# VH-VL binders against q3z8e7, part 16

Target 1, 156 residues: q3z8e7
Amino acid sequence: MVEKIPMTASGYKKLEDELSTLKVKRIDVIEEMRLAAMDKDMRENAPYHAAKEQRGQIEGRIKEIEHELKYADVSEYTDTNTSKVNMGSTVKLRDPKNGECCTYTLVSPKEIEPLKGKISASSPIGKAVFNRNKGEQIEIEVPSGTLQYIIEDISF

## First folded at step 8 (VH-VL; framework fv_denrakibart)

Design s33
Fold by ESMFold2-Fast, scan of step 8:
Structure s33 (fold): chain C 156 residues (1-156), chain A 120 residues (1-120), chain B 113 residues (1-113)
Amino acid sequence: as target 1 above (156 residues)
Amino acid sequence: EVQLVQSGAEVKKPGESLKISCKGSGYSFTSYWIGWVRQMPGKGLEWMGIIYPGDSDTRYSPSFQGQVTISADKSISTAYLQWSSLKASDTAMYYCARQRYTDSRLFDYWGQGTLVTVSS
Amino acid sequence: DIVMTQSPDSLAVSLGERATINCKSSQSVLYSSNNKNYLAWYQQKPGQPPKLLIYWASTRESGVPDRFSGSGSGTDFTLTISSLQAEDVAVYYCQQYYDTPYTFGQGTKVEIK
């Protein structure tokens, strides 16, 4: 089995649009490299190296987006629906034993900042809360054991 | 976030072979050039060459062409600098550094350096 | 090869004083198609790797204090430290990245007078 990548319909469309833009830019960069190859003085120099690096970055991003789109698990939601945890949701968790609260936002891979509470849906916390309802008790599997939390609030 | 970590100091005799490493992390290793720079004791910086790990395209400074080999293993995000036969004149600090042309930052991140001492 | 020459070789200035380092290339590093100078400045403190300060001759790298500035075009470039601080004691290098082999200046040592 292949791990699915949860995302919103708008997130999916944003990736499609980015992919389309990158494919056009790829054509332009290939042409820039062709023109640089015709200039003997520039073929081995910074403009050629810049074009090659740019092509590599474009190819890498295209591959990443194609992978995300291929394994996407698209969920319907509205900006008024806070009943279930989804991509873009901000979740407040409470430890029932000590009362400690923590807040996490499920974001796309490029927006992950664990120190600021921005995590992926494939992280241990993200996986445990995804598609869950407010008030549910969840268990998070971590290397040191199992943690228990209550979903105290869901917002977008 | 972005780090380049180099292998430890080496003490060698003339004629010995040596391969030192530079491991990149926190970025797409195959999307940026990696350069090698030599600094002899008490002297300035000398560019040795660069490699694009995505396809192993390698460019050398003329003074280092044939003297060293630059390579990379993209499966472990590591670049290498290698000598087949060391000379006393190879005694120096060797730095690896990432080049970022699209943002025009050139050598924006550097490794901590590998000190190579060659003496009889 | 493009030869990079810095002046002076060493510079002693008082704290709070202006420090000026010059860099000359043997040929132009200005690319006419994009009107950019392929010239960078690095700072190296004892026992540490070089640190990028300025690229495109005058663009300051993120996190670099605004007392550092670069100017010049073509073949003549200047790095200025408007008000020298104790932490600025280092060797400074210019580098051209227009043509391979990429070349550095010989370095300018900045120390407190």
Scores: ipSAE 0.007, ipTM 0.524, lowest interface PAE 9.7, mean pLDDT 83

Design s34
Fold by ESMFold2-Fast, scan of step 8:
Structure s34 (fold): chain C 156 residues (1-156), chain A 120 residues (1-120), chain B 113 residues (1-113)
Amino acid sequence: as target 1 above (156 residues)
Amino acid sequence: EVQLVQSGAEVKKPGESLKISCKGSGYSFTSYWIGWVRQMPGKGLEWMGIIYPGDSDTRYSPSFQGQVTISADKSISTAYLQWSSLKASDTAMYYCARHRGYSGRLFDYWGQGTLVTVSS
Amino acid sequence: DIVMTQSPDSLAVSLGERATINCKSSQSVLYSSNNKNYLAWYQQKPGQPPKLLIYWASTRESGVPDRFSGSGSGTDFTLTISSLQAEDVAVYYCQQYYDTPYTFGQGTKVEIK
């Protein structure tokens, strides 16, 4: 049982485009490293160390994208009005104990902005609400325990 | 052949917004950085910043950080330089130039320049 | 920031004579090993954008005539035009690319005597 990473078709395409761009940028950085290594003492070579660090970041991002694409589960929107939480849904959650309300939108990996409430379906909140109906009570597992919320509203 | 073609001259008033362009052709646009250089009337060259169009990685000179926005649209091989509110001190010739990175060949191809005049 | 200073500001030279332009950096743009300097020279003719002439302090860009040469190391650099031609009338700029922000010298105007 390998967990799938839900995403929209446009999100999948954005990851493919990013991967293509990173592979091109990697060529430039590899050339910069080669030239810098010949140009200066490697231990004191600021351009070499900067290029090496940048290459590490590029390779790390490439591996992340390849993993996301390998396990991607692409969803399609055929209706803008649905009664269940799906990719692209905006969900209003309420804590019944303290009355706190939070709004979250389930987005593709490239659109994630936690501070703006844009989260992945693979996040703890995303997993708990995905494919659930308005009015359902959900449990979110966090390291400190279990949180309970009610799905107050669903919109696209 | 490699070409960088910039948008035409602009005459603006202080406080107005402006966006000028630099279109690349004859090479892989997403494989090279595009830099912006300012030249005030009768003065020398000032590096403003660079952008990598393939992923919009942008780096600014500290003197221009927050003063302008550099962006690119790789689908039409075009880079942009934008002001939200122009000042008279922004009157200058603006050049775009292709850049390879720290590999030793800096600005090897330049656009023809865009003259921006800001006066009341 | 690394400050680049050129001298002289203006230079008048007769056709066929040698023109020499100096450029000084406020800190070294050289690293040890392979002993290379992160310094470039550009030519800007009236009404035209700048053109890259020399990089790595002394490497001539493809298509640049051999009368142009660069020399120097560390903080002190020189651009030499061995025999000035009419088409060489221009402003010349040095630039360091050792560190960001990239910085240019103030320029040296070369004109015919």
Scores: ipSAE 0.000, ipTM 0.475, lowest interface PAE 15.4, mean pLDDT 83

Design s35
Fold by ESMFold2-Fast, scan of step 8:
Structure s35 (fold): chain C 156 residues (1-156), chain A 120 residues (1-120), chain B 113 residues (1-113)
Amino acid sequence: as target 1 above (156 residues)
Amino acid sequence: EVQLVQSGAEVKKPGESLKISCKGSGYSFTSYWIGWVRQMPGKGLEWMGIIYPGDSDTRYSPSFQGQVTISADKSISTAYLQWSSLKASDTAMYYCARQSRYSGRLFDYWGQGTLVTVSS
Amino acid sequence: DIVMTQSPDSLAVSLGERATINCKSSQSVLYSSNNKNYLAWYQQKPGQPPKLLIYWASTRESGVPDRFSGSGSGTDFTLTISSLQAEDVAVYYCQQYYDTPYTFGQGTKVEIK
């Protein structure tokens, strides 16, 4: 089974729009390469080499986006969702051993900022909290064993 | 001053070979493409092909591919247009012209033309 | 191949009057990346080689009188002579250099009425 990539409907739409834009740019760059190949006047064929490099970058990004869209698991943020952790939820976790708290927000792949607590649902913490209720105990695997946290609050 | 000077008029019979010339002066010959354009009597202009004398990169119009050979000798700043076997339908004025495509001035300087007449 | 079509085939204009020649390409000659139209206009007088008048569809070549102007974009182009002079009697050709083979229009003969 290939692991699916959770993302918001907004994130999916942004990838579709980016893909559309890149496909148009690809056409332009291929034409630029063709025209530059005819153009040797007083200049080296530097435009051709620049366009070739740009084409490589565009093709690479297109493949990346197509992969992400193919394996996307789209969910919408909604205020009517239950008291369960979902995409867009901000979760406060408490360590029952020492009382320490930490906060994480589940975001789409394009919005991930680990240092600001914005994580994917496919991360170890994201997987452990996804679809869980306030007050539930979760387990997160670490190299030395498992850590336990309590979901203290859920907001969105 | 930039000049392209072409060889003189030719009168030939069908089946004969011919090589006409276009000599550039007043500029860096190896830095510009040279194009060849045909104009049949009373007709319009037809692009035949181009050559870059610096590396002999040559490109032909599909309608002239295999019918003529374009070449250049950079040591004497001269481009050539050649037929192995002329036909009556080759009767035309042939122009060479310098290509300045990067600046957008595609054929900015032209030779005076070489009239080729092919008749029995 | 890109086909270039001029209209009219011939044009008779009185001295001092405006002459207008149209040129249509079978597909766009506008390159979106640099926003330039790869279209040129040439003037050919009897017994002479063609002379470049206009390039990039609307840029006048140095030494060409300002009565000559080019306009248009994409597929439809116009050469205008604002006030025809006797020395302007010639055949005018449009040419696309967007793609090979480079192609010319069939020519428009401009003569005095």
Scores: ipSAE 0.015, ipTM 0.522, lowest interface PAE 6.9, mean pLDDT 86

Design s36
Fold by ESMFold2-Fast, scan of step 8:
Structure s36 (fold): chain C 156 residues (1-156), chain A 121 residues (1-121), chain B 113 residues (1-113)
Amino acid sequence: as target 1 above (156 residues)
Amino acid sequence: EVQLVQSGAEVKKPGESLKISCKGSGYSFTSYWIGWVRQMPGKGLEWMGIIYPGDSDTRYSPSFQGQVTISADKSISTAYLQWSSLKASDTAMYYCARQRYDTSGRLFDYWGQGTLVTVSS
Amino acid sequence: DIVMTQSPDSLAVSLGERATINCKSSQSVLYSSNNKNYLAWYQQKPGQPPKLLIYWASTRESGVPDRFSGSGSGTDFTLTISSLQAEDVAVYYCQQYYDTPYTFGQGTKVEIK
């Protein structure tokens, strides 16, 4: 027997938004697999395999969210909104070079789950987005270079 | 506002080198691909190639691979198209265009005014 | 390469009348996984650069008047101008972005009759 999964109305909407984001990203990743296959003669092309792995991760998360939404028991609790990225904010980032979208939620140390997009404000991504506005471009310094993202959306 | 401003018209002889420019403003130059499109007199549009100024990743149409070089200088938000040795068949209008890559597709949403290149003996 | 063929090469239409331009691709530009047609339409007025009008075969770019509409799927596409205005005199190009190299049709010149 599966029991209903309790969640706030805000939590339900965050899952709906995350699902929408992942479905969009899935389209982009599938397209990138197609383009990579066309650009490379070899079956062992790295971009193709990287996109295929990413697709697997996206499909897994989509199934988890669809399960949670199907069995959701929505309570009437309310959440607060912010115009800037703050603790509790869900941020949608887009890579301008390839169009890929990623969603992250800034949470307290107790709630960090990187594989589910729950990150700390002290992480490289968290530091780069904190207190930024929708539409701003951010740069994240990593050992191999600089990553660029655009803040596409901010939600609660 | 988003603008792409190209260098002025050029008149050259066969065998000469040439480098034309496309300066972007009003947006994050390193966050968008810049494409080059050729239009020969009285003819249609031909895609030549694209460059991502953030890391200089460059892709060419097979028809233009080795015939031209596309480059960019992100410090001055400028992309370039260059020839080592011009031919009379290079006579054309050359456009640069910004490529928007998002869920809307890979589209050329803003275009420069064009640079007319005339190569004659 | 995907070859784009437009018809007619030239079209003369009276002001206020409907103009129809056809575009055919040598292979399907419909991507089955997302069910989208990778087909765009551009307008080029004399002495000006091309301007994006339509993408995904039927989606109007922001700021484009609603008299412009796109239709079709797979290999056969149409651009329709429902009521031709003087400012619509231009050459219209279809373009596929399904595969590289990106390719354009040869263009259709729309003139006032």
Scores: ipSAE 0.000, ipTM 0.490, lowest interface PAE 17.7, mean pLDDT 82

Design s37
Fold by ESMFold2-Fast, scan of step 8:
Structure s37 (fold): chain C 156 residues (1-156), chain A 122 residues (1-122), chain B 113 residues (1-113)
Amino acid sequence: as target 1 above (156 residues)
Amino acid sequence: EVQLVQSGAEVKKPGESLKISCKGSGYSFTSYWIGWVRQMPGKGLEWMGIIYPGDSDTRYSPSFQGQVTISADKSISTAYLQWSSLKASDTAMYYCARQGRYYSGSRLFDYWGQGTLVTVSS
Amino acid sequence: DIVMTQSPDSLAVSLGERATINCKSSQSVLYSSNNKNYLAWYQQKPGQPPKLLIYWASTRESGVPDRFSGSGSGTDFTLTISSLQAEDVAVYYCQQYYDTPYTFGQGTKVEIK
């Protein structure tokens, strides 16, 4: 199977629109950097450093969106199917070591709200749970190491 | 209007090199995969490989790995299929096709070039 | 690799009659995560490139006449032309896009008898 990032047609269009907006902003920020770089002392050039940081944020987001569009699998969410995690599923995860649980809903990339538990299938948690069954133990790779959870419940 | 325009027919001898092209227009060239498909005279369709022009990520059918090179130049919205040394068995129609549709996923061949006929004979 | 097999190799049908083409995959092309079959049908007329007719096994491409329909799931798929028109004379190919390498059936030639 090739890597796939499930999303709705609406989510795909929102990513395309965001990408177009960011590319325009990138032009402005590059010009801002050029103007700021005319200052004689780059080490203490606050406008240059601010523009450089902003450019970094824009370039990072552009790369994320291009990756998501590249592997996008545009389809409609299916009706509730509790046998496996799918787009639109709400998944309850439990840490077997301490008993703590949390819930996540798989949504299109532009609908992501991590603090509300809305995540993409391309996120570390999303990748680990996608297409998995209730009762399976999963491993989630994060920068600090590997976390283990059990899929306690799957709902719409 | 999405369009893929391929280079013209080629007549070559065995052992010669060849590079044919596929130019995309009417869409974001760097946002869609370009695939290459071979059709030998009187035969069916055979997928050769794909390239994502935005980062040049290229994937080949095992049957074509090492036989051809797929590349792209995003500055001119053009994809390429290249042979270092042609064989008579390379005689075929070669199609480029866009793999990606807003509504159906990124892996369908939704727009096709007109084809480039390559004839290799002594 | 996923092998695609079509039947019949050729078919002669009278104008206005139904044409049915079958396609079998050597393994399932149903992706359980989205419940979609990664199967497409293409039409190729003499001297022309292939044209996408149907994707997701049963969804008609924009501009494709409603006499064309696709059905099936998993490993067994069918393309039906409910009332053959003269312009439908072509070779038809099924294709799986579930896994690389993407593979096509050998083609079914549809002619008027």
Scores: ipSAE 0.000, ipTM 0.501, lowest interface PAE 15.4, mean pLDDT 83

Design s38
Fold by ESMFold2-Fast, scan of step 8:
Structure s38 (fold): chain C 156 residues (1-156), chain A 121 residues (1-121), chain B 113 residues (1-113)
Amino acid sequence: as target 1 above (156 residues)
Amino acid sequence: EVQLVQSGAEVKKPGESLKISCKGSGYSFTSYWIGWVRQMPGKGLEWMGIIYPGDSDTRYSPSFQGQVTISADKSISTAYLQWSSLKASDTAMYYCARHKYFGTGRYFDYWGQGTLVTVSS
Amino acid sequence: DIVMTQSPDSLAVSLGERATINCKSSQSVLYSSNNKNYLAWYQQKPGQPPKLLIYWASTRESGVPDRFSGSGSGTDFTLTISSLQAEDVAVYYCQQYYDTPYTFGQGTKVEIK
């Protein structure tokens, strides 16, 4: 009934640290709002509006992190087994129609760098390759339709 | 030109009621807070409270809460300071002054000329 | 409540000499979000209402002579009159507008020697 969000132990800790930092910042922003709330004309109360907007952003991020931590599935991927795609695996995908190859590494949310091919297991590509074997054909659902790839290689 | 004009000097006996006024002109009266400041003879300045004339939101210094009533009539750009029962210790000069918002400055940029209130028996 | 304390209570200065008045707040009046000190200085001459001299600790009000300057941050503030003139004989007050109740220092009387 409850879905799980795969992540590394270090990724989990980074989310805990971020949450702790945001909770402290929330206290500061609430105090800023209190000080600014003396003003009556909201059009001229720029400090109040800025603090209110910042509070909204902080609350949204806190909610997101708490959801991720609540449903976290923390795994260890220092394993030498390369038979299946796992967290920390580097996957080489090949498009059978045009022969083009793309390489992706599954990482925790805080380590995501799309330009370096580092993606989350919850991304469309990550979901399609996770727990798959070398040589399997996968389908990736994207807004424009479905993409077809073959898992050419798996490394860790 | 911005002006705050206060009512004239008052001489009263203990137990009497009094209402003094502060009339703003030359600016948007409902866009500024009006504050009241007491200065007892030979003493310093004491902030009593402020009112926002647009909605009559009033805030008092703890030492003056229950001692005076601050009000405003935005239709005639006038703020008021009122006592229900004066005491000899209310003898002082009373100033009104305006300020704007937290981010734009809550400093008192314009002051009235003052109203001297003398309470003696 | 934020308590404002001035020093000295009175100061006698010769014409053309520098006058320095100090003001201390019981807690910081620096707002970190805009890096401004919510501190003002007023001049009051006998028989007159107070007149704004300085706001935001160091910004001079329009029409105030350049010889008046404000400095300091957080809890410790100074008003300086670089070359005292006869018309500067007055009582000077600092005021915090960081939080209510707004509070004034007790005042510093500046006199000619």
Scores: ipSAE 0.000, ipTM 0.506, lowest interface PAE 12.6, mean pLDDT 85

Design s39
Fold by ESMFold2-Fast, scan of step 8:
Formats: C-alpha cells, sequence, structure tokens
Structure s39 (fold): chain C 156 residues (1-156), chain A 121 residues (1-121), chain B 113 residues (1-113)
C-alpha cells in the first residue's frame, strides 16, 4: 500500500526539524542509559528505567515522522485558476439555514490549531471540503447527524 | 551547498561485477529519496530505481528489477548501484539524483555529475 | 507503464524567437485529490547532467530564467522558451512522477537555425 500523506512545505520542514532534534536527544538518552547501567543494582536504578522509557518514546516518534516524510505529498502551490480546495487553502463555509459563516484553513498535522481554524485534510470538515469547488454544497457527518454548508469562498 | 558526487569512470569486461557510488552532502541524506537514471550513448534518460536511505526501502523499474541492486549506507551518506555480472549493453552514463518527496514535488532537483561505465571485450 | 512522447524530435529556432516543445502522456498524470500534474521538465546540455527546469507542470525551479514556462494538464503539456538564447541549446526532457516506473520522454533537441 502506497499512501500519499498531504502536507504543506512548512509542515514538511517542521517535521524535518523535529526529526533532527529527536536524533540528537536519542544520542543523549542512550548515553544516559549507559552511565546509569554502570551502577551495581539495576533493579533499584530509577534513572536507568526512566531513560529506557524515554528512549522508547523517542524511537516511536522518530518512526512516525520518518513514515510521514517518506510518503509526503507536498502542496506548496496550487494553480490559482483551478479554484479547488487544497492544502493551504482557506475556506469560508456558509450555513444555508441561518446564513452564519465560518472559516477554516487546511494544514498539515503538525500545524493543526482548531481554535484558530487550522484543521487537517483528514478531519471531518477537511475531508468534506478537500478538492471541492466554490459554490458546492457539502455534507459533514458528525455524531449528532449531518451538517450542510456551502463553500462561499476559497483563498490561498 | 547541496551536492551529489559520484565515483569515477569504469572500464570493465562482460561478466565482471561492479559497484558505483553516489555521495550526498549539504543536506539530510536520510530525508530524501535517491534515484538512479541510465543514459545510453546518444540516447535518452531511463529511470532505474529509487531508494529511501533512512530505511533502505527500494523501488525498481520493472526493466531493471533483478538486473541491478540499489543500496545505501546512511552512516557515510552514500548510495550504490551494483551489477553482479556486466553485459556490453550496460555501457552507459549513470546518474544519481535526489528527489525530495516520494510524490516528487521537486522531481529530481539535484543531480550527480554522472559515472561513465564502458563494458567491452 | 505511462509512456511519455515528445514532439518534435528536433527543433531549430532563431535567437530571440519562441521555442515550443510538446509532451503527451499515455495516461493522465493529474492527481484529482490535490489537483496537481506530476510532470517535470529537464534541460541537458552536452557533457552535463540534466537540470530541473519545471515541476508540477508549471512551477519554475529556483534560479531558472523566466523565459522558461510550462503549461498544460492531464495528458498534454508544453514547455515554452519565450526568447531563445544561445545558452539554451540543449536536449529537453519531460518526465512523469505520477506513478512508478517514472518515465521520461525521448527528448527534444533545440538548436539555433
Amino acid sequence: as target 1 above (156 residues)
Amino acid sequence: EVQLVQSGAEVKKPGESLKISCKGSGYSFTSYWIGWVRQMPGKGLEWMGIIYPGDSDTRYSPSFQGQVTISADKSISTAYLQWSSLKASDTAMYYCARQRYFSGSRAFDIWGQGTLVTVSS
Amino acid sequence: DIVMTQSPDSLAVSLGERATINCKSSQSVLYSSNNKNYLAWYQQKPGQPPKLLIYWASTRESGVPDRFSGSGSGTDFTLTISSLQAEDVAVYYCQQYYDTPYTFGQGTKVEIK
């Protein structure tokens, strides 16, 4: 299975930077484990067990980031003539019943900030708007039922 | 600066083995795919395969699957292209090239200078 | 496999004139999910490795002169050199990176007439 993982160029760079930081931390933690292991009684060596757990967490995150970078599908620029929702697009949605508007920007997983309207393409709203055109009506499935919105505007 | 430096020209006989190299510098070697491209004398470009150095995941063109081995040693930021038994038809210029993402947002953005391989009896 | 076909095989253009190279793919290289065309253009001068000019069909690589432009979508693509310079004499290749195996066109040789 080859899955393309959508992200922005800035999101990709943040993952690269995080990976570099984690690789440095891994070296430090391995050294901490080595030093702690020189103590006589390893059963009571809290520093050793703490370092071992931390190493496990670091290795897990490194594998996750490496997978994301390996299959990254970076959408730095969209052809402005296409008018479709893509990564980095800011979408204004209108509720046809009450006329209320809300705005969301599609970002990579590292950039998600729901309170600022930054959501992933894999979120319910993100999935519903991705690759749709201005003026289309979309349906979003949530636990309480189905929400309907109209894509009023798309900007980049 | 970002660059790929390939090993020098080779002159070999049919049946001999060969391993050529491509060393990356100035960037995170394990974060980019490295592809190999063949260009026979006076002909166009043929993609042979690509490797992700971080985990050595390798993808081959069907026409080169089983004919060559692509590998990488991330400890020295070097990718390799290897033949177990060369044929006269392997005479070509071989390029390595960097691809930023698997989908190729920059396609092959940095190229090595090429390694000329001549196979004759 | 996706087959890339270029036309013409060779092209002679006067200095300062427009050069147009066409590239056709046997299958669409437009990915509907992100609306991107997975197509690149390369320039290869004699004795040199290829150089990336255009990616995503129309995005010019950093440092490439603005006289180079790419256009098209789906299966039909064009590389345009708006005003040919002496240094532009080269073979130009299109390449799809939509699916493996990645494939190149046969190349178009651009010469001064």
Scores: ipSAE 0.000, ipTM 0.493, lowest interface PAE 16.7, mean pLDDT 84

Design s40
Fold by ESMFold2-Fast, scan of step 8:
Structure s40 (fold): chain C 156 residues (1-156), chain A 121 residues (1-121), chain B 113 residues (1-113)
Amino acid sequence: as target 1 above (156 residues)
Amino acid sequence: EVQLVQSGAEVKKPGESLKISCKGSGYSFTSYWIGWVRQMPGKGLEWMGIIYPGDSDTRYSPSFQGQVTISADKSISTAYLQWSSLKASDTAMYYCARLGRYSHGRAFDIWGQGTLVTVSS
Amino acid sequence: DIVMTQSPDSLAVSLGERATINCKSSQSVLYSSNNKNYLAWYQQKPGQPPKLLIYWASTRESGVPDRFSGSGSGTDFTLTISSLQAEDVAVYYCQQYYDTPYTFGQGTKVEIK
């Protein structure tokens, strides 16, 4: 167990509460799906198909939350102002070799949009920048090798 | 009008075969389970089994498994109950009934008029 | 199998008076996830097939008069006719559909006193 997923204490608590709610919903959906399956008419069995789709979504989210909670690295100081990268931070990275820059924001799982620079703390870039200071040089592990960037700016 | 219409009364001797029918109309026959219920003279109701006409999935009460055969012909919206060899103890009124969907209680909501079967020497 | 037991076997009630029929299941017919009781009540008049009155223990079937009501949960259920009418003379059956085999009570005969 070497992976760490950074989050605030309030973020951790919200994930625990969400997980509890989803586990209750999962029980209800599984049982509704079982009962609806007796109908067998695909054209009329909209409740079954809706429940099946909802079950898939719930199970996916539960797995994601369980992974995040299992590997959580919780912030100790929720009210302390810091210059370090944390959840909600927008980070500007610069490649020192070619001068190109990229901007990334660390967001909650449902807000992840990699093409728009919104990434999770568990992504390769997120892991490399989390808890780092402005001016640090970081190494990002990707399948094809290692990339190097400088943290040019951190905004909150 | 939603209804189930059953075949007429039968008088048989022990050992004879019999097949009675239950025809559905006014609804999607292949979309509902059809059940069979026995009522012996002066007695209560006994569930025998159900069939889903759309795929002929059939389920029996343990006390009737092997005693009768339930089948359906979806092309003519008809369910059947049959005996290979009748016994005097098979003397009863036989009802077919439609099983409601989960959204409507899963109870038997539409009943046939019944088929009286008398088996005597 | 789930055994359904009704009481009384028969009762005589005067016109306009309340009739109460009890039904007990040998095990719970309450489904905890949806909080529904898988219990129905049927009315059977002489020479006629049974007619559905109540499903989900307390939901009245369309077209059934308001004087019929179902109550109870788990293992103990009641059918009430608040003001008996002449047309209500019949045998009444409870039925569980929680598990197969589906099972019926032995029936309760309601007659005018």
Scores: ipSAE 0.000, ipTM 0.484, lowest interface PAE 15.6, mean pLDDT 84

Design s41
Fold by ESMFold2-Fast, scan of step 8:
Structure s41 (fold): chain C 156 residues (1-156), chain A 119 residues (1-119), chain B 113 residues (1-113)
Amino acid sequence: as target 1 above (156 residues)
Amino acid sequence: EVQLVQSGAEVKKPGESLKISCKGSGYSFTSYWIGWVRQMPGKGLEWMGIIYPGDSDTRYSPSFQGQVTISADKSISTAYLQWSSLKASDTAMYYCARQRYSGRLFDYWGQGTLVTVSS
Amino acid sequence: DIVMTQSPDSLAVSLGERATINCKSSQSVLYSYNNKNYLAWYQQKPGQPPKLLIYWASTRESGVPDRFSGSGSGTDFTLTISSLQAEDVAVYYCQQYYDTPYTFGQGTKVEIK
């Protein structure tokens, strides 16, 4: 099987746009490194080291995006079965131990914002809830142990 | 405009080597998989394999693994299909095609290269 | 390997009439993760390379006339030409892109009656 990284058309476009922006930034940073390296004094070349670090970060992100685009499987995600969690679903989870609720929306890789509850289907929470029904109890494996939640609601 | 242009028809004898080409233009060559499809005279379509030109990652159909070599030169936006020793059974039309959705969907096709192998 | 089987092998239809081509896969090509069917339809006219018509079982490729439509899910798929025109004479192939090796049906030849 060739790897599939599912994403929406908008998610794919955002990755393309980010890649284009990073490639332009890379050109600028490489030029900054070149100019800093030619400084006559060279005693402590903080600008050079700062540019070198920034280049490393840019190269890492470019490599990550290129991997995602290489294996991108572009489609529009719609849930034709409203009883199950699918891409685009918003899931309300309740911890049976303490009664606390938390809400997550399953989104394409480029749209991931964990602090806003937007997670990938390949995350630990995403894997646990995907294709599950309202009312099911799920278990999430994390390094500290196993977490338990009940799917209280599914919306689209 | 996206375009794939293939090399011209070839007439070869069994045992000879051959390398045919597929040149892409009008898009980012390194960002799309390129596949090769065989069509024997009067027969249907057979997927041979794909290559991602950005890193030369290559995947073959099991029936073509070891029979052909797929390669690409990203500096000239060209993909290749190569035989070390042709057989009469290699007589076919060979298409290259750009592939969307992780190398799966053939959205733009070359015009085809007819390879005839006979003695 | 996923085997794709088309029916019929050949079909003769009068101009303006509906043409229906069926395609069956030996196993489901529906991907549960995104709820999409990994099935495409191609048209090949004599002397020309294949042309993509339909993908995701029912999504029409840009520039393809609306008389072409795809339907089905899982293992059973249909390509419909609602009102056959002279330029639609061709061989039509279904293709699964769910798993490698990517496989095509044997083709259905559409002719004018």
Scores: ipSAE 0.233, ipTM 0.664, lowest interface PAE 3.6, mean pLDDT 86

